# VHH binders against q07589, part 27

Target 1, 356 residues: q07589
Amino acid sequence: MSRILVIGAGGVGVITALSLWLKKESDVSLVVRSDYDRVLKHGYTIESCDYGRLEGWRPHHIYSSVEDAASAADNQGYNYIVVTTKNIIDGPVNSRVSNIIRPVLEKNKELHGPQLTTHILLVQNGIDIEKEIWAEFPREQYRYTVLSGIQLIGSTKIGSGHISQVGQDHLSCGAFDPQDAAAIQAANDFVRMYSNEGQNFVEFDPRVRYSRWKKLLYNAAINTSTALVGLDVPRCLEFGVNKKSTEIEVFHPAMREIIAIAASEGIIIEEEFITMFTEITRKKVFKPSMCVDCEKGQLMELEVILGNPIRIAKRNGVATPTLSILYNLLVLVQAKLKERKGLLKFDEKTATLVDE
Short names: E, the ipSAE of ESMFold2; O, the ipSAE of ESMFold2 at other seeds; V2, 0.75 times the mean of E and O plus 0.25 times the DockQ between their complexes.

## First folded at step 11 (VHH; framework vhh_7qbe_3)

Design j3 (at its last look DockQ between E and O 0.73; V2 from the best seeds 0.00; counts 0 for: pae E 3.1 > 2)
Fold by ESMFold2 at other seeds, look of step 11:
Structure j3 (fold): chain B 356 residues (1-356), chain A 118 residues (1-118)
Amino acid sequence: as target 1 above (356 residues)
Amino acid sequence: QLQLVESGGGLVQAGGSLRLSCTASGSTYAMGWFRQGPGKEREFVAVITGSGGKTYYVDSVKGRFTISRDNAKNTLYLQMNSLKSEDTAVYYCAARGYSEGWYSFDYWGKGTRVTVSS
């Protein structure tokens, strides 16, 4: 049986652990931080459009930290590390993905040396999210693969130990390196272990870079715009000048810029997706995830969604007037969020940053 | 190690045409053209993927430039028509190989100069 550690116990992480647990083909561990004591004593209450209502549910193991999970691996270690946390590059250093997964990689190396390959599945938004892993863990010292998980799911934590899933789980899983046979096999194995026939939708993704750039049309244009103004998509569209300016002068230009950046990296996204992504949520009165994060006072995945593409654009000489405006305004929103969380201090007497 | 060699640059009058070529020493996943004008940073121009597959052009050249490739000869082409003075640049061939460039364009030619006179 594969031993799987799921890191992140929000709505996504808990449903991920549940889906794996229900398939009965893996030994499922979950890292639970703030809710650990509640879940240890009473388990989760889950209301899922895919799996129904569960009460008192736990995966096979729960831990209060990644360090504890690594220590408890007995002699076997983990075959998979599934990271479902938000990837906030400009956030606290201890939330950096490389730091989050390091205890498990070090323990696996200690126990098995070159014999155990650890499959790291990043279920996170954005592009170039795998590069930190390559940079921090030289392959001559660590045996691992890096996998991409693109997940569409309507799942949220609505209370301590209480998860509500109102949107069906769709997971696309593939290898970041399309020439790495071990990674490809691991991704296909994960698809099998995650699949619950008739209850969720999971597929192997043979072109993860293409898929991530395509999803970025929505994330870089719509998630960002809604977060900036605090509105759902239908309101953004209806409130525009003549009910058209938001899509014609903001969404579409931003999406065209993403298409140009992807093309400068050798990835062609079909222009028809501009219309598709604009229409898919036109009548759905809900706020995209970045907008929700901002409203809750949580940091946004700003760098992996906008920062990274803009840095690529600068390197490749691609013009990004719309994305640059969105990014620079959202950098200010992110700084405001950091200040409220105590991660950034402004000295009003000198009009300067204290921690800079 | 993939090598790229451009050719076909030269002096041409505004409104004229030129055809650039780039020969690769081996197979490539995707190939593209970049350019660097006098005193400017290098900028993306066009890309073609696969075995003569999908193409993309920046707006400033769309309708005037045509990118194509001959995979049997490992050769990339850029047909440039209706040339303007702002097209004056050194044009670079770029390629994405399977071992080194599957993330981005990692292989570059030395460039070929195109000068468009008034």
Scores: ipSAE 0.453, ipTM 0.815, lowest interface PAE 3.0, mean pLDDT 90
Fold by ESMFold2, look of step 11:
Structure j3 (fold): chain B 356 residues (1-356), chain A 118 residues (1-118)
Amino acid sequence: as target 1 above (356 residues)
Amino acid sequence: QLQLVESGGGLVQAGGSLRLSCTASGSTYAMGWFRQGPGKEREFVAVITGSGGKTYYVDSVKGRFTISRDNAKNTLYLQMNSLKSEDTAVYYCAARGYSEGWYSFDYWGKGTRVTVSS
């Protein structure tokens, strides 16, 4: 029975743990953090369009930290680490994904050596999110694979221990390295362990890089624009000049730039997806995730969604006038959020950023 | 390891045509053309994927340039029509090796010079 550690107890993480738990093919652990005491004592209340209403629900194990989860598993280790936290590259150093997962990988190396391969599933937005892991954990020293999870779900933590899922769960899971047979097998096994027929949609993704670049059309053009202005998609479209300027002068140009960047890396995304992604939320009055994060005063996944593609564009000589404006303005929004959180200080006497 | 050799560059009058070739020493997943003009940074031009695969062109060359490949000869082509002075550059052939898991063109030719005169 596979031992699975889910890291992150927001709307996505809890539903991920629930789906695995319902399948009854895995031993499911969840890192809860701030809600730990509440969930330990009372369990979760979950209202799910896919899985129904649950009250007092707990996975097989819960922990208040990754360190505690790693210590508790020293008899058996974990087959999978499922990371559902936001990937904030420009955030605090100890919140980097490599540092979050390090206690489990170090414990596994120390106690199990090469006999246990740990499959790291990144259920996070963006491009190039796996590169930090490959850079920080040399494969001659650590036994692991890196898997991609693209999850389309409308699930939100609405209170301590309280999850509301109103959008159906769709998960695409694949290997970042398509030549890694162990990773491919692990991704297919995860699809099987996550699949609850009649309740969710789960598929193997044979082309992870293509899929992530394709999703970036929406994320780099729409998620970013709505976050900048604090509006849902229908309002962005209807408030535009002649009800057209937002899609014609912002969304579509940004998406075309992403297509060009992907092409400069040898990945061709069909232009038909520009229209598809523009239309899928045209009539849906809700704010995309980056907009919601910004309004909650939380840091945005800015670098993995917009910074990384722009860096690739600069390396490859691809023009990004629309993405660059969006990025530079959102860098200021992110700095504002960091200042409010005490992660950045501005000296008003000198009108300069305070050096550490 | 994989070697790419460009050919076909030269001096061409504005409005003229030129065909570049790039022979690879082995099979590739994707091949593309980049160019570097005088005093400018290298920029992406066009890409073609796989055998009979999809193509993409930057706007500045779309409709004027055609990328193609002959897999039997491991050869990439760039047919350049309606040439302009702005097309003056050293043109580089680039290739991705086998695997969609890799993120950059890893192999580069030494380039072939194209000069478009007025």
Scores: ipSAE 0.434, ipTM 0.802, lowest interface PAE 3.1, mean pLDDT 89
ESMFold2 (binder alone), look of step 11: mean pLDDT 84; pTM 0.857

Design j4 (at its last look DockQ between E and O 0.56; V2 from the best seeds 0.00; counts 0 for: pae O 10.9 > 2, grease 26.6 > 24.2)
Fold by ESMFold2 at other seeds, look of step 11:
Structure j4 (fold): chain B 356 residues (1-356), chain A 118 residues (1-118)
Amino acid sequence: as target 1 above (356 residues)
Amino acid sequence: QLQLVESGGGLVQAGGSLRLSCTASGSTYAMGWFRQGPGKEREFVAVISGSGGKTWYADSVKGRFTISRDNAKNTLYLQMNSLKSEDTAVYYCAARGYSEGWYSFDYWGKGTRVTVSS
C-alpha cells in the first residue's frame, strides 16, 4: 500500500528492500545502478542470517536511476524515500543527498502539490545529516518529513547481484524533529512495515539526536582509526604498545572529545559507552565500514562523522586535539582517494591543485 | 516559552570567587553555562544533566568551577573559584526544554557580566 523507493543497492539497501517486501505491506522499488541488467534478468541471490537463502529475488520494481524511478511514479508518487547511500558531502555535487532525492520531490510536487507528504528516511551515518534537506527544500514548496535510520547490520554485496548478510539486522527509526507529529507517526509506521518478528529487530527511536551522538563515539574514534591504518579492530587493540596504547591513547581520548562536544550541545552521553563500544568489537575480526570503503577505493563519510562534530567544537570552544589529528590525516586519505578517482588533479609542474 | 534569568555577576579580584545563579521559569532537561569574553566567540563553560548526576567542564575551568542544580527550585549554579583575568566575560545560562530538539540549547538567558581585575 505504501509506495517506498529505496535508493542505494549495496548490502544495506538490498536487505532494506527485502525486509519491506517480506512484510507485504508495501510496494517496494529499488534503484540499482551497476548491477541493473544482471538483477533485471536473474534477480538477487541473497544469503541472510535473518531471512535465509533466496535466489532470483527482486523487489516489486527496479530502476537504473532515481530519475527513471520518479518518471515511473506517474500518478502515484512515493510515500517514502529511503536513502542508504554513503553521505559524501565533499564528493561530487550529483552525489549530494539533496540532488539524489530532488527528482522524486519534484515529481510528487507536480503530481499532488501539498496533498502528498514524502517521508525521507536517511539510513546514513553521522551528525547534522538532515540539515542539507531542510536548507535545500523550503517547506512552503515541498511536503516532506525527515526521518533517521540507525541500522546495525553486517550486509555486503559480494558479487554482481549477490548479497551476503552475516550480521543481524537491527534498525532504530525516529524523527529528526521530535516535535513533528507527522514525522513521528511516519517513523512508527515504518517500524511496523519493516518489522519481521522473529527475523529482525526494529524499534522506534524517540531521541534521534542522542542516539546519533552516542553512535559517533564508535564512528569518530574506531571507524576512523581503522580506516587510517587498514586494520580490523582486534589488530588495532593487540598491536598497540603493551596491548593498551590504542585504546588508552587513541580510542578513549577521541571518544571523550565527542562526549564533550555533545555536552556543549546539551546532550549528555554516559561515560560507560566508552568501554562498551571498545569491548563489543574487541574479539570480532572484521573491518569497520570506513576501513572497508577506503580499501575499496571508495570515498569516506568523513565530513558527517568528523568534520561536522569538529565544526561544532570550534563554534562552542571545545578542544579536540585527538579528533583534529584524525580528521586532518583522513582529509589527506580522502584527497588521495579523490585523486585516484579523477575527482582531483594535482599539477606536478606548479605543485598546486588544478581548479576544475 | 521558557525564561532563564541569570544573577550573581560582578567585579572581583583575581584569585577570588563568585557564584552565579540562573532561575528557569519551568522544568528543564540539560542546562549549561556559556561565556563570551572580549573579542571572542561564545564558548561553553559547563553542562549538567537534567537529573544533576553528570557534569562536564571546559578544560580552561576544570578544577576551578563547579556546576550544580536544584531541580526543586529550577535553579542552576556556577561556583567560580581561583578566578583569572581570562575568566572575564558575559556568562549565559542555557537550557533544553521538555524535549531534545534539533538545536543544541533552545533557551538562553540575557547574561550576567563577570569582570576579573588584577
Scores: ipSAE 0.005, ipTM 0.410, lowest interface PAE 10.9, mean pLDDT 88
Fold by ESMFold2, look of step 11:
Structure j4 (fold): chain B 356 residues (1-356), chain A 118 residues (1-118)
Amino acid sequence: as target 1 above (356 residues)
Amino acid sequence: QLQLVESGGGLVQAGGSLRLSCTASGSTYAMGWFRQGPGKEREFVAVISGSGGKTWYADSVKGRFTISRDNAKNTLYLQMNSLKSEDTAVYYCAARGYSEGWYSFDYWGKGTRVTVSS
């Protein structure tokens, strides 16, 4: 039976743990930080369009930290680490994915030397999110694979220990390295362990990098724009000049820039997706995730959604006028959020930033 | 095992034109041209889709260079017009093989030198 550690207890992480738990093929552990005491005592209340209402639900194990989860693995270790936290690479160092997963990788190495392979599934937005892991954990010292999870789900934490899922769970899981046979097998195994027939939709993703670049059309153009202005998608579209300027002057140019950057990396995204992503959201009155994060005063996944593609564009000589404006304005929004949280200090006497 | 062979490089006067060719040993998906100038890292020049229906260019060459392909001949072209001294570089043909693999550009030619004299 696979031992699976889910890190991150937001709406995505809790439903991920629930889906694995319901399948009855995995030993499911969840890292719960701020809600730990509440969930330990009372469990979760979950309202799920996929699974119905549950009260008092817990996975097989819960822990208040990754360190505690790693210690509790005893002589077995974890086969999978599923990371569902927001990937804020410009945030605090202890929130970086490599630092989050390190205790488990070190414990597996301690218990089994190089014999236990750890499958790290990143259920996070953006591109190049796997590179930090490859850079930080040399393969001669650590045995692991890195898997991609693209999850489309409408699930949110609406209170301590309370999860509301109003959108059906769709998960695409694949290997970041398509030549890594162990990673491909691990991704297929995860699809099997996560699938609850008739209730969710789960598939193997044979083209992870293509899939992530394609999703960036939406994320880099629409998710970012709505976050900047604090509006749902239909309002962004209807409030535009002649009800057209937002899509013609903002969404579509940003998406075309993403397509050009992907092309410079040898990844061809069909331009028909520009219209598709614009139209699928036109009548859906909801705020995308980055807009919601900003509204809640939480840091945004800005660097993996916009920063990384822009850095690739600069390296490859691809122009990004629309993305660059969006990015630089959102950097200011991110700095405002960091200042509010005490992560930046502005010295009003010198009019300078004085603390990193 | 895909092989890429460039040709057409040489010495050309500023303002002149050259046409580079790259013959692939088999079918390819996306193909592109990259270049490496003296003391610089290799940089993107142009990319064309597998069908040839879509093209992308670096800003430095847009309007002056045209990428094209002839899939019946497995051949990629770069028409370079209005050449400038800063276009002096070794030009590399690159291709992604026709597979579902993740690699951006895994196949590279050995390059052909273009020298633009003033």
Scores: ipSAE 0.006, ipTM 0.459, lowest interface PAE 9.9, mean pLDDT 89
ESMFold2 (binder alone), look of step 11: mean pLDDT 86; pTM 0.876

Design j5 (at its last look DockQ between E and O 0.75; V2 from the best seeds 0.00; counts 0 for: pae O 2.9 > 2)
Fold by ESMFold2 at other seeds, look of step 11:
Structure j5 (fold): chain B 356 residues (1-356), chain A 118 residues (1-118)
Amino acid sequence: as target 1 above (356 residues)
Amino acid sequence: QLQLVESGGGLVQAGGSLRLSCTASGSIYAMGWFRQGPGKEREFVAVISGSGGKTYYVDSVKGRFTISRDNAKNTLYLQMNSLKSEDTAVYYCAARGYSEGWYSFDYWGKGTRVTVSS
């Protein structure tokens, strides 16, 4: 029976743990931070369009930290680490994915050496998110695979220990390295363990990098634009000059630039998706996730969504005038958020940033 | 180790045509062309999928350049029509490897020089 550690107890992480728990084919642990005491004492209240209403629910185990989860491992270790946290590579160093997962990799290695392969499933936005893992954990020293999870779910923490899921659970899971047979098998096994027939949609993704670049059309053009101006998509479209300038002068040019960057990496995305992603939320009055993060005063996934594509574009000689303006303005928004959180300090006497 | 060899460069008059070839020493999936003009940084030009059914071109060459491949010969082509002085560059063939990802261009040729005279 697979032992699965889910890291991150937001709306996505809790539903991930619930879906695995309901299938009864895995031993499910969840790392819960701010809500740990509440969940330990009372469990979760979950209102799910897929899974129904649950009161007092817990997975098989909860921990207040990854270190505690690793220390609690017996001689079995963890087969899967499912990372559902936001990937903020320009944030605090302890939030880097490699630092988050290291205690589990070290414990698995201590317990089993090469006999236990750790399957690291990244349920995070962006591109090139797997490269940190490969760089930080040499394959001669650690036995692991890296899997991609694209979660299309409308699930939100609406209070301490209280989750509301109003959008259906849809997971696409695949291997970042399509030549790694162990990773392909692990992704298919995860699809099986996550699947609750008639209650969710779970599929193996044979082309994970294509899928992530395609999703960037929406994320790099729309998620970013809405975050910058604090508006939902319908308002962005309706408030434009002649109700057209936002899509013609902002969304479409940004998406065309993403298509060009992906092409320069050998990934061809069909231009029909520009229209599809522009239209998918035109009539849906809600704010995309980056806009919501900004409103909550939380750091944005700016580097994995915009920074990484722009760095690829510079390396490959691809022009990105629209993305570069969006990125540089959002760098200022991110700095404002960091200053409010105490992660940056500006000295008003010298008009300069204070070094740490 | 996979090797890529470009050929077909030369001197042509503006408005003329050239056909570049790139032969690979082994099997490859995706291939593309990059170029570097005098005093400029290398820039992306075009890419073709493994099946040959999907292509992408940068705007500056769209309608003038055609990328194609012959998988039986492990060969990539770039047909360059209506050449302009701005197309003067060393043209590099690139191919995808799996060493650092699914769609990364990891293998590069040494280039073939194209000079477009006025």
Scores: ipSAE 0.440, ipTM 0.802, lowest interface PAE 2.9, mean pLDDT 90
Fold by ESMFold2, look of step 11:
Structure j5 (fold): chain B 356 residues (1-356), chain A 118 residues (1-118)
Amino acid sequence: as target 1 above (356 residues)
Amino acid sequence: QLQLVESGGGLVQAGGSLRLSCTASGSIYAMGWFRQGPGKEREFVAVISGSGGKTYYVDSVKGRFTISRDNAKNTLYLQMNSLKSEDTAVYYCAARGYSEGWYSFDYWGKGTRVTVSS
């Protein structure tokens, strides 16, 4: 029986733990930070369009930190680490995925040496998110695989210990390295352990890089634009000049730039997806996740969604006028959020940032 | 390891045509062309999928350049028509191997020079 640690107890993480728990094929642990005491005492209240209403629900184990979860892995360790946290590489150092997962990797290595391969599933947005893991954990010293989880789900935490899922759970899971047989097997195993037929949709993704670049059309053009202006997609479209300028001058050009960058990496995305992603939420009065994060005063996944593709574009000689404007304006929004959270300080007497 | 050898560069007058070739020594997933003009950074030009069924071109060459491949010969082609002086560059063939799913084009040729005169 696979021992699975889910890290992150937002809307995605809790539903991920619930789906695994319902399948009854794995031992499910969840790291619950701010809500730990509430969930320990009362469990979760979950209102799910897929799984129904649950009250007082807990996975098999809950922990208040990754360190505690790792310590509890006395003589067994974890087969899977499922990371559902936002990937904010320009945030605090303790928010780096490598730092988050390190206690579990070290514990697995202590307990099993090379005999246990740790499967790290990144259920996070963006491209090139796996590269930090490969850089920080040399394959000659650690036994692990890196898997991609692309989650299309409308699930949010609406209160302490309270999860609302209004969008169907759809997970695509695959290996970042398509030549890694162990990773491919682990991704397929996870699909089976996550699948609750008739309630969710789960599939193996044989082309992880293609899928992430494709999703980036929406994330880099729409998620970012809505976050910048604080509006849902229908309002962005209706408020545009002649009800057209937002899609013609912002969404479509940004998406075409992403297609060009992906092509410069050898990944060809079909132009038809520009229209598909523009239309999929045109009539849905619902703020995309980055807009919601910004509205809540939370840092955005700015670098993995815009920064990384722009860096690739500069290396490959691909023009990004639309993405660059969006990125540079959102850098200012991110700085404003950091200032409000105490992560950045401006000295008004000198009109300069306070060093460090 | 994987080796790419370009050929077909040369001097051509504006409005003319030229065909570049690139032969690969092994199996590849995707192949493409990049170029570096005098005093400029290297820039992406075009890419073709492993099966040859999908292509992409940057706007500056779309309609003028055609990328194709012959998988039996492991050879990539770039047919360049209606050449302009701004197309003057060293053209590099690039390929992505099967061993690293997270890296860009890993293999590069040494380049072939194209000079477009007026």
Scores: ipSAE 0.549, ipTM 0.849, lowest interface PAE 2.4, mean pLDDT 90
ESMFold2 (binder alone), look of step 11: mean pLDDT 80; pTM 0.816

Design j6 (at its last look DockQ between E and O 0.79; V2 from the best seeds 0.00; counts 0 for: pae E 2.5 > 2)
Fold by ESMFold2 at other seeds, look of step 11:
Structure j6 (fold): chain B 356 residues (1-356), chain A 118 residues (1-118)
Amino acid sequence: as target 1 above (356 residues)
Amino acid sequence: QLQLVESGGGLVQAGGSLRLSCTASGSTYAMGWFRQGPGKEREFVAVISGSGGKTYYVDSVKGRFTISRDNAKNTLYLQMNSLKSEDTAVYYCAARGYSEGYWSFDYWGKGTRVTVSS
């Protein structure tokens, strides 16, 4: 029976753990931080369009930290680590994905050496998110694979121990390395363990880099713009000059720049997706995730959504006038959020930053 | 070890045409053209998929340049029509390689010089 550790107990992580638990093919552990005591005593209340209402639900194991989960592995370790946390590479060092997963990787290595391959599934936004893992954990010294999870789900934590899922779960799972047979098999195995026929949709993705660049059209153009102005998509479109300027002068140019960047990396995204992503939420009064994060005072996934593509563009000689303006303004928004959290300090007497 | 060799560069008057070729020493995935003008940084021009079924061009060359490939000959082409002085550059052939689970343009030719005179 596969032993799976889900890291992150937001709306995505809890539904991920529930889907695996319901399938009855996995031993499911979940890291629950702020809600740990409440969930330990009362379990989760889940209102799910896929699974109905559950009261008092827990996965097989819950832990208050990744370190505790790793220590509790007994002599077995974990086959899968599923990371559902936000990837804030410009945030606190302890929040970096490599640092989050390190206790489990080190424990698996201690217990099993090369006999246990650890499958790391990144259910996170953005591009180049796997590079930190490859850099921090040389494949000659660690036995692991890195898998991509692209999840389309409307699931949020609406209170302590309370999850509301209003959008059906669609997960695409594949290998970042398309030539790694072990990763490909692990992704297919995860699809099977996650699938609850008639209740969710999960599929193997043979082209994960294409899929991530395609999703970036929406994230780099719309998610970012809504976060900057604090508006849902219909308002952004209706408030534009003549109800046109937002899509013509902001969304479409940003998406064209992403297509150009992807092309400069050898990944060709069809131009029809510009219209498709512009229209898919035109009539839905819905704030994308980056906008929601900003309104909650949470740091944004700015670098993996905008920073990384822009750095690729600079390397490859691709012009990004629209993305660069969005990025540089959102850097200021991110700094404001960091200042509020005490992660950045400005000395008003000298008009300079104190913490570097 | 994949090797890429460009040819076909030269001097041409504005409005003229040139065809660049790039021969690969073996089978390739996606291939592309980059260029570096005098005093400028290298910039992306066009890309073609491994099968040859999909292409992309930057706006400055769209409609004037055509990228194509002959996989039986391991050869990439760039047909350059209606040339402008701004197209003057060293043109580099690039091919996607695979290293440590990441696909990127890892293989590069030495370049072929194109000069467009007015």
Scores: ipSAE 0.568, ipTM 0.863, lowest interface PAE 2.3, mean pLDDT 90
Fold by ESMFold2, look of step 11:
Structure j6 (fold): chain B 356 residues (1-356), chain A 118 residues (1-118)
Amino acid sequence: as target 1 above (356 residues)
Amino acid sequence: QLQLVESGGGLVQAGGSLRLSCTASGSTYAMGWFRQGPGKEREFVAVISGSGGKTYYVDSVKGRFTISRDNAKNTLYLQMNSLKSEDTAVYYCAARGYSEGYWSFDYWGKGTRVTVSS
């Protein structure tokens, strides 16, 4: 029976843990930070379009930190680490994915040496997010695979220990390295352990990099633009000049630039997806995740969504006039958020940053 | 180790045509063309999928250049029509190998020079 640690107890992480728990093919642990005491005492209240209402629910194990999960006295290590936290590489160093997962990798190595392969599933937005893991954990010292989870779900924490899922869960799971047979097997096994017939949709993704670049059409053009202006997608479209300029002069050009960057990396994305991503959100009066994060004063996944593709574009000689404007304005928004959180200090007497 | 060898560069008058070839020493996934003009940075030009079924071109060459491949010969082509002075560059062939953990083009030719004159 696979032992699975889910890291991140937001709307995504809790439903991920619930889906695994309901299938009864895995031993499910969840790291619950701020809500730990409440969930320990009362469990979760979950209102799910996929699974109905649950009250007092807990996975098999809960922990207040990843370190506690890794060092638990009865722990035999974890087969899977499922990371559902936001990937904010320009944020605090302790929030970096490599630092978040390190206690588990070290404990697995201590307990099992090369006998246990750790499967790291990144359920996070962006491109090149696996490269930090490969750089920080040399394969000579650690036995692991890195898996991609591309999830489309409408699930949010609406109160302490209270989750509302209003959008059906669609998960695509695959191996970042398409030549790694162990990763491919682990991804297929996860699909099986996650699948609840007739209630969710989950599939194996044989072309993870293609899928992530394709999703970036939405994330790099729409998610970012809405975050910049604080508007839902229908308002962005209706408020445009002649009700057309946002789509024609912002969303579509940004998406075309992503297609060009992906092409310069050998990944060809069909232009039909530009229209598809615009149309599926045209009538949905809700703010995309990056917009919501920004309005809550939370740091954005700016570098994995915009920074990484722009750096690729610079290396490959691909023009990105629209993405570059969005990125540079959002860098200022991110700095404002960091200043409010005390992660950045501006000395008004000298008009300079204190720690650059 | 995959090797790429370009050929077919030369002098051509504006409005003329030229075909570049790139022979790979083995099978590849996606292949593409990049170019570097005098005093300029390298820039992406076009890409073709491993099967040859999908292509992409930058706007400045779309409609004038055609990328194609012959997988039986492990050869990539770039047919360049309606050439302009700004197309003058060293053209580089690039390819993805079968067994790489890195996701970008990882194999490069030494380039072939194209000069477009009035």
Scores: ipSAE 0.538, ipTM 0.849, lowest interface PAE 2.5, mean pLDDT 91
ESMFold2 (binder alone), look of step 11: mean pLDDT 85; pTM 0.872

